# VH-VL binders against StAR-related lipid transfer protein 7, mitochondrial (STARD7): the designs that were tried, part 27

Target 1, 216 residues: StAR-related lipid transfer protein 7, mitochondrial (STARD7), of Homo sapiens (Human) (q9nqz5r112to327)
Amino acid sequence: FQSSGVQHHPPEPKAQTEGNEDSEGKEQRWEMVMDKKHFKLWRRPITGTHLYQYRVFGTYTDVTPRQFFNVQLDTEYRKKWDALVIKLEVIERDVVSGSEVLHWVTHFPYPMYSRDYVYVRRYSVDQENNMMVLVSRAVEHPSVPESPEFVRVRSYESQMVIRPHKSFDENGFDYLLTYSDNPQTVFPRYCVSWMVSSGMPDFLEKLHMATLKAKN
Key: E = the ipSAE of ESMFold2; O = the ipSAE of OpenDDE; V2 = 0.75 times the mean of E and O plus 0.25 times the DockQ between their complexes.

## First folded at step 24 (VH-VL; framework fv_pozelimab)

Design z4 (from y3 with light chain S32N; at its last look DockQ between E and O 0.53; V2 from the best seeds 0.00; counts 0 for: pae E 2.2 > 2)
Fold by ESMFold2, look of step 24:
Structure z4 (fold): chain C 216 residues (1-216), chain A 120 residues (1-120), chain B 107 residues (1-107)
Amino acid sequence: as target 1 above (216 residues)
Amino acid sequence: QVQLQESGPGLVKPSETLSLTCTVSGGSISRYYWTWIRQPPGKGLEWIGYIYYSGETRYNPSLKSRATISVDTSKNQFSLKLSSVTAADTAVYYCAREGYSSSWDYFDSWGQGTLVTVSS
Amino acid sequence: AIQMTQSPSSLSASVGDRVTITCRASQDIYNNLAWYQQKPGKAPKLLIYKASSLQSGVPSRFAGRGSGTDFTLTISSLQPEDFATYYCLQDSNYPWTFGQGTKVEIK
């Protein structure tokens, strides 16, 4: 996972691309969706779909970056505080690289079938650049074929960068989360609205609360 | 039950600083967002700003240059100072607690309100 | 800032009537809307949050509906204690903004 430079203020995504164009020559814009007390949420259309890439900038001053990092890695704890999780298990671990393949099954709003994800996760602490990184990407794994019970999500990317205000073990940090989810099956437009109205905000709230409780 | 009570002068002269304190009882000020809201006589409500117990603040842009919210956790109090007041700042001032949600704002507890008149 | 427009500005109704108050946002606020009740000389009281979630201790005759830009508060059977001014509040984007209020008077 690559590390990048020093920040002097909360980062915001640009409203347009940094000079890049899609295959049709169109520019894609970040639009602010929410501006709430703990976080700002932007979205940008994924070309050729009705779906969006999301970006969250958040800050907390009452938990440490290490606590926040570790809570997200703890899959057994996630199952306790995230009621949407049906299943979350490590399928394969690479002890040398620290990479893991996970199977994640989660509820979606009625009347949608639950979705499942198979993804590789990598994470690192970059002490030289004073940040922590978590990256996930959808993969295929022969031990986890598609099931008729769930709708397989095949395009999933997530990146979070955590930067301390002081140190990894003192309260206070910013984070930047970039997330995209593009199922190869039907994903109704009302479900996109649900993601913004409930899915993302509920997740962020529960993650913060779980981090507070785990700091003991 | 948490209870909030505003206190401070009811009359402030133009160009001076309005100063109010909210005393929190029946609960701790920790882990909550503490908010000031005002209502000019016969008019609607206007959000002024909040403070998180750790010191983070956010203000209505229309008041940002003049408003300061602070917290004193040892006294279980938070305060509002509004500088350079005019007659337009005459209002009932409420302190309020936001619900513990980090993603949705609900003002679940309010003070009784105190009228501050800017005149003379 | 997001403008919130309530309709009507006032209304009169009899005990037992069904009353509907509307709130319209100047942009999509999803479900980030709350309803407050304010009686004369008192602070506002939360009734509904997240557009449709009923606050604890609020009678079930109050119901919120809507998403996006159009929202309603309905009182299914108006009671004498429901005489008040009602406000909507959006919490999608700072600054938080209230509607101008709807005064409900009981005949």
Scores: ipSAE 0.514, ipTM 0.774, lowest interface PAE 2.2, mean pLDDT 84
Fold by OpenDDE, look of step 24:
Structure z4 (fold): chain C 216 residues (1-216), chain A 120 residues (1-120), chain B 107 residues (1-107)
Amino acid sequence: as target 1 above (216 residues)
Amino acid sequence: QVQLQESGPGLVKPSETLSLTCTVSGGSISRYYWTWIRQPPGKGLEWIGYIYYSGETRYNPSLKSRATISVDTSKNQFSLKLSSVTAADTAVYYCAREGYSSSWDYFDSWGQGTLVTVSS
Amino acid sequence: AIQMTQSPSSLSASVGDRVTITCRASQDIYNNLAWYQQKPGKAPKLLIYKASSLQSGVPSRFAGRGSGTDFTLTISSLQPEDFATYYCLQDSNYPWTFGQGTKVEIK
């Protein structure tokens, strides 16, 4: 009774054309970086910079949207499964909006110094549109001054949209992750390769595994 | 340790369908991606496609119109069908297991391979 | 499809020699490269994955290097059992594609 032949490929980017118009009105085209079993990684250059914006289109079928969503919100749990985390703390919570300000310190590949991020995160569950949204954006916070120990990343943005195949509590969903940051350095090519191949993809894998573990 | 074994006819006539089965032993077919790869005599390797135990498949575009991979979890087997074969499809066919990773893929286990000759 | 070009197609070497095989991708595959060894009449065996990670049980004389489009497999000291054909594989994008192979023969 197993429905054979279903291709569970990650969704194709539908809004590839929603790009920043450069000064000349030309849309920066998305470039596929990786095509993997569970996700596709795309990038486009950020006009006027040497940086890229990334998009990950992915799908999971063995965990629920809610589980996957909740694991991402659990900072204490992340400290357990993400070995790159040096520090991850909620420094402020807004009761009205539910937003949180976080201080995140992470290892970078040798010989690069560790980076720290101060960012606000917001999340929402949209029952009407059957989606979950996680948004993070770099901010400044007086309680988290810069340290000579870490390089402060001042530009960071992350958006994840989770769309259940069925429901929030049934296995299976697609997600779109859009992110960009300025790590305040020019990466050599090998570092770029590492960041692209072992950065986000590895993180997503670990996140997935952490979700599976939490489920059991 | 997981073992893979290819089985099927060693000779197929042109325009017919090549049919092979890979039997997995020493482990469950579950949780892994299972792949077919072929190698024409004296030539390099060509990835054909994979199947997940759930039935998810992906094919090489060069063979997509002709290749069908299926899985039988009850028998711990997966199969390859290649339709409308020609002499160009003469090859050693390997089944392999892909390592499980969303980020990195490699073939950690292989069958011994089976030669399929397409001849009239 | 991403094309993988190996160089050389064949080489002759002696036991103890340092052997280097190169693989070039038609586009950036970052570090999504694996190296396989194939002996006559046998299935390929994984040597290196992620461009430079040594597979468990593989001798340390094998080393993978490179990123982007250019990759190398090095055998620091060729052993009798190392005479074989070597293949690179990219897994950055589907379809997965192999290099044409490099045959390492006895001089």
Scores: ipSAE 0.722, ipTM 0.858, lowest interface PAE 0.8, mean pLDDT 90
ESMFold2 (binder alone), look of step 24: mean pLDDT 89; pTM 0.912

Design z5 (from y3 with light chain S92N; at its last look DockQ between E and O 0.49; V2 from the best seeds 0.67)
Fold by OpenDDE, look of step 25:
Structure z5 (fold): chain C 216 residues (1-216), chain A 120 residues (1-120), chain B 107 residues (1-107)
Amino acid sequence: as target 1 above (216 residues)
Amino acid sequence: QVQLQESGPGLVKPSETLSLTCTVSGGSISRYYWTWIRQPPGKGLEWIGYIYYSGETRYNPSLKSRATISVDTSKNQFSLKLSSVTAADTAVYYCAREGYSSSWDYFDSWGQGTLVTVSS
Amino acid sequence: AIQMTQSPSSLSASVGDRVTITCRASQDIYNSLAWYQQKPGKAPKLLIYKASSLQSGVPSRFAGRGSGTDFTLTISSLQPEDFATYYCLQDNNYPWTFGQGTKVEIK
């Protein structure tokens, strides 16, 4: 048994000082909100709003980058392991770019109404730079009009970068997830806590478990 | 079910090194985080640190300079060394297994604890 | 380090009583809180994790609630075996820290 003492700590944010300069030239600083074994969660306020952008620096050693990547692309599988999903469908696919437009409806904590998202998703595998990228951005689509049943989230962005420790097909990688959305409501503190704890961290946990269970 | 048992000297002299071993039975030490916690007599609990079976460790900053946790997978054991002990290190020392979770951690299994007294 | 403050430090109650213990964190720990029961001469036993999730095998009379900075452990009907010291634990940030404990004694 290898006693190499390899430390598998989540990667430290190298660009903690990277902030968006708002129109006033003020740099918004990142704040660590969680420090866990497999990830660190950071947030920074979005200028002019009461919303936050989140970053998760994480690492896994028991699944491959490709497995983890593929599970995220599998919308049908996600409907099976993500209980918050009410609806998740691919509306349109561009065969040239590989991009997809998705309609995502998800539960929100009571008493909040469910939210729906229309977003474009793109992914890329960069073998030269040894990384995978998943990007989502809110869009409008004529085939997905707003419904009175759900609150449309019009501002949504997600980006995940996966960097293998070794290769795409060997266990172990680091990832950086950057996420922001506007759920079109002022969140009470309770809801903010939910978004931080039962939102992204819980999602990542479930995603990890789903990856482990997937027969890829 | 997994069982944990602490072992080591119950008496240590000041400035010496406290050394304890936790033996795991009924399950493999692999795939889990293993932790040390101590409790001074009549006082609360203090987290010391953990080790993953691969050797990854994390320590309480208050003890980081003195604490060393190691794992021996061949023996299904993990150990604690605490150097330069003082009377303040007198405590019941517990080894425990952490539940597997990326987002939430808890101790689902504990040893019975072993009292270590630091005295001249 | 995050400070965890339990209240009360001790309480006296009778069998059948409803008991509530509170734990307050010095900062937002969201739902990263666990509750433990410890009897004299014994190791702590996990009761609740993730602030409100009941550990398997733990009686339903135990309930955890709260988020953010304020948390509660409730025993709906105190049983003879429930006289013990209870501790909260945060795992939101390292180092993990316990509350000072709440001793539940028989009246």
Scores: ipSAE 0.798, ipTM 0.895, lowest interface PAE 0.6, mean pLDDT 91
Fold by ESMFold2, look of step 24:
Structure z5 (fold): chain C 216 residues (1-216), chain A 120 residues (1-120), chain B 107 residues (1-107)
Amino acid sequence: as target 1 above (216 residues)
Amino acid sequence: QVQLQESGPGLVKPSETLSLTCTVSGGSISRYYWTWIRQPPGKGLEWIGYIYYSGETRYNPSLKSRATISVDTSKNQFSLKLSSVTAADTAVYYCAREGYSSSWDYFDSWGQGTLVTVSS
Amino acid sequence: AIQMTQSPSSLSASVGDRVTITCRASQDIYNSLAWYQQKPGKAPKLLIYKASSLQSGVPSRFAGRGSGTDFTLTISSLQPEDFATYYCLQDNNYPWTFGQGTKVEIK
């Protein structure tokens, strides 16, 4: 498992997380694993695996919500600041729904093979509810069949809600990210530990730095 | 080459407020986290809290809201007030800068420290 | 709060010795661990952050190891300037907490 460049669509607060990776939500609870200055990180087990769903609550006061939102959508910029990305391309864009299908190929820690993802993303700015939303989930797409070069990840979901402290164009916001990833192969225990110890914290730090450097 | 310097009274009476100022020179207070840490004589270090230059703070719960950290960007200074002090608050007080990282906390620059004694 | 316990509380060593200091966390702190050196009457000095990353200007004889709950600081060949007290710090969970220190003295 690796850093992500995924985007979200507006979800309902409580209903969204119950149906995700949680086959029996009442029997599994969120455990806080980090409480740092810019973010808190929780996880809960995915039933039938040794993997976790992750939740991040974060705050930044030195960048705008619009900068943070736009940096995550910019696939060309992502390739510049995320050294793990091998390929990240928009395969298809649905004009009616505004959904995009992407092909994402990323390094995994040695000795894991590189993984690839085919996912749909949607994103929106909800002026009435004063929030920005990015949602992604794994899909199948006939134009991107599996390649023997990479391990195709078929179960992947990400959603982020961004709430400004004031406005979308002034510094200061909170975000809530929920993320899960179920690789198709045995996942060594050190990779699960890596996600918490460096994968997620490093991704969040790089995203913050990239947002600070982004233009207008 | 940031330099930090603590200043304030070396002696404070019980029940009064301890007040210290850290002056930052050789660099700007902007865009960093600024921290107070204390060390009772012959004992270990205790994190008191930090302030972001824009005013956001976080405190050690063990101080039970007795601590207040503030920043004055125009003077390139930040301050600590600790109310209702007792002999247990006798310590060397350090100001420090956090290394530039959004995900990690460590203190890469420290003041020289100032001993504050609480006694009558 | 996460309790950090250092071992030993003190030790005596000679110049040239290999010295190992341990730090144990009361819960998993992954790699969110730093090491500091403090000489009498002076402020602490950062040696190691992220469990194993050397701070700029720190000699390579200092090495940090570990993850999870068990961490070590090793000085591969003790020098005269290394006689000091060493502290670990965790920054995985608010509030940030230090170990009680390990004093390294001349034998």
Scores: ipSAE 0.683, ipTM 0.860, lowest interface PAE 1.4, mean pLDDT 85
ESMFold2 (binder alone), look of step 24: mean pLDDT 90; pTM 0.913
OpenDDE, look of step 24: ipSAE 0.776; ipTM 0.885
ESMFold2, look of step 25: ipSAE 0.665; ipTM 0.841
ESMFold2 (binder alone), look of step 25: mean pLDDT 89; pTM 0.902

## First folded at step 25 (VH-VL; framework fv_pozelimab)

Design aa1 (from z5 with light chain A34S; at its last read DockQ between E and O 0.38; V2 from the best seeds 0.72)
Fold by ESMFold2, last read:
Structure aa1 (fold): chain C 216 residues (1-216), chain A 120 residues (1-120), chain B 107 residues (1-107)
Amino acid sequence: as target 1 above (216 residues)
Amino acid sequence: QVQLQESGPGLVKPSETLSLTCTVSGGSISRYYWTWIRQPPGKGLEWIGYIYYSGETRYNPSLKSRATISVDTSKNQFSLKLSSVTAADTAVYYCAREGYSSSWDYFDSWGQGTLVTVSS
Amino acid sequence: AIQMTQSPSSLSASVGDRVTITCRASQDIYNSLSWYQQKPGKAPKLLIYKASSLQSGVPSRFAGRGSGTDFTLTISSLQPEDFATYYCLQDNNYPWTFGQGTKVEIK
């Protein structure tokens, strides 16, 4: 992207400012927006931005943690069950560390243009702490330049922790998903937050059904 | 075409336990959520609670201390017990099935209902 | 618990009329709303789920609309068999709660 400019040569540094309002040490509160059969959804504003962070706590008792973990990693399967996906490809792969860079192109609700993401993901099964972890964040990659057809999302983070009720290969687990996204739009943040929250039940149901079908 | 039928006594004395059974036919009780809902005469509907066929339950907080829902998969039945009843518990009691969905709750099949009167 | 308020509580209408029933939630429930029809002496029957999805076997004259806090059920041309009481149900937050009902009567 074109540079914003060369940093000017400052003649005299500013020493300090006298605060005329409280330096807020208060964290923003989580607001519950859904309390459904299989999950709870919260949101909170991200301090210093116009974005929301989201948190999902969910439970399934009819699929295994390993099935749920693997379905989320399987990009070819994701394209089959997620009709919003236009493209989802692994660009680079480090087999030893498990880190991967992906290009994800997806439909967004009318009237928004389709968006694309370039992100690194890492995933692991932590036997000692009895959990599975999936982490993703937006990055730049020279092999995936911006396309004028899609709006490039530059801020994206996702973390999921999966804890089995018994073992990784027996039915039953809890998961905690933390997610934030900047969809690069002129719409107010409350409209964008409504879009994310409104879509969560459908997404989680499709993921659950996809996991069940992979289990047989 | 699943069918639900409530059964149990139509008259219960105050302070006793109301006990109802829902018999499911034309389909299996497995893999679904099963629900009790009641309607006092001339009034609206109140969700009591549900049970998953494996035994997981959740209750309306207004009834949680007195309500117990159970399932017997071998008989294709689920049941409601409501303890310490009063005249306020007089209602038509419905059993219902939730639609096959993990993210939404809607009741796609209902029993015909049974009136339970609480009277001394 | 989320309070569901229906309006009107009752209405009188003639066969062929367009009838609109409103359901209002005390907080945002997104699209987590279903509509039920109950005829006298009968169990409720599911009409609409997810705010606007028509249940199989329900006539297309029934339409659900709305999102957030304000929802409507419209019967585009009232038929004799549509005289009943209508209930909305929210499933966004436990406990699940019904509206108090709207009785549609023959005028």
Scores: ipSAE 0.784, ipTM 0.897, lowest interface PAE 0.9, mean pLDDT 86
Fold by OpenDDE, last read:
Structure aa1 (fold): chain C 216 residues (1-216), chain A 120 residues (1-120), chain B 107 residues (1-107)
Amino acid sequence: as target 1 above (216 residues)
Amino acid sequence: QVQLQESGPGLVKPSETLSLTCTVSGGSISRYYWTWIRQPPGKGLEWIGYIYYSGETRYNPSLKSRATISVDTSKNQFSLKLSSVTAADTAVYYCAREGYSSSWDYFDSWGQGTLVTVSS
Amino acid sequence: AIQMTQSPSSLSASVGDRVTITCRASQDIYNSLSWYQQKPGKAPKLLIYKASSLQSGVPSRFAGRGSGTDFTLTISSLQPEDFATYYCLQDNNYPWTFGQGTKVEIK
């Protein structure tokens, strides 16, 4: 049985995801900024800001969707593989909805202050549609006031959709990650390049490696 | 430490197919990407393509129509075929291993290279 | 394809000199750059990956810097064994492309 090695290329975004119709009807065009082996990184400007929204289309064939998904939910494990994490804790959990409020403090490049995020996350496994979804959004929480030690990031959104090639428990899946935040600073162009490189690609690599390690 | 060794004919006639094999020793071919790179005499380096141990490949568009990379995990080898060769294909051909990274691609191990001359 | 332009194409230096080689990309490649050293008749050797990460076993006199479109390889104190041709490689987009090379010769 010559296992026809299905060349799983990262799915080319078929549909120009209809950019969020910014209120003014001008669809911001997505620009591919990286074409890597396991993912493509896209960005589009956020109207009225100097910020970008990022989108990653990626694929892995050596880990299961469930493993990849679970590693992202494990905050204690993340503290072990993500050296940028200063603090990561669940401050509130809603048992009914499964939603969690998290406080995340992360290093920024010297000499910039560390940033902290307060966000709600939700996840779901849709067996009917064969997908997993993880969504995070910045919120305010009275138990996590701002500190002079950190710069509070008030605008943060992350969405990940995982689509198995076969099943949740077999190796291979595609994912779409959409990400945006406001680090509360204007970066020179060269800093933006650094942030992109040290941000999403580095995170994804670490996440993948962490997933592989967790499997063993 | 992983070692790579290119093998194949040093002379190929025009319009024929260049065929090279890279033998990997000191480590498994599994779980790595393997690449072919060439260097014409006195010139720079050109990426040809890569193969994953599972058979996934990607090629330089300039050579895609002529290049075929294959892998034999049982022999711990991967190969390059380049069809319809011309004098322009005269080069030192290197096989290389890509570093273990999901976000960056670089070549951490190289073969010694083998000169292939295209001549009548 | 992304064009990688190295400068200078060649330079002459003495042992102990500080040498700087530049690589410019035709577009933003962020930190997707690696540096290689090639001696005559030998295969290239990896020096730097991810623009600034020193490969294991490479002397600390080698340093990579830069992001975006402009990158540099610096040899803080040139040694006799450092006379070679140096290449940069971008892996930000396909096809991967090398610079044309910089030959470092003895003065």
Scores: ipSAE 0.894, ipTM 0.948, lowest interface PAE 0.5, mean pLDDT 92
ESMFold2, look of step 25: ipSAE 0.690; ipTM 0.858
ESMFold2 (binder alone), look of step 25: mean pLDDT 91; pTM 0.932
OpenDDE, look of step 25: ipSAE 0.811; ipTM 0.907
ESMFold2, fold request of step 26: ipSAE 0.770, 0.735, 0.761; ipTM 0.890, 0.864, 0.884
ESMFold2 (binder alone), fold request of step 26: mean pLDDT 90, 90, 90; pTM 0.926, 0.925, 0.922
OpenDDE, fold request of step 26: ipSAE 0.888, 0.885, 0.889; ipTM 0.945, 0.942, 0.947
ESMFold2, last read: ipSAE 0.694, 0.769; ipTM 0.862, 0.890
ESMFold2 (binder alone), last read: mean pLDDT 91, 91, 91; pTM 0.931, 0.929, 0.928
OpenDDE, last read: ipSAE 0.893, 0.881; ipTM 0.948, 0.940

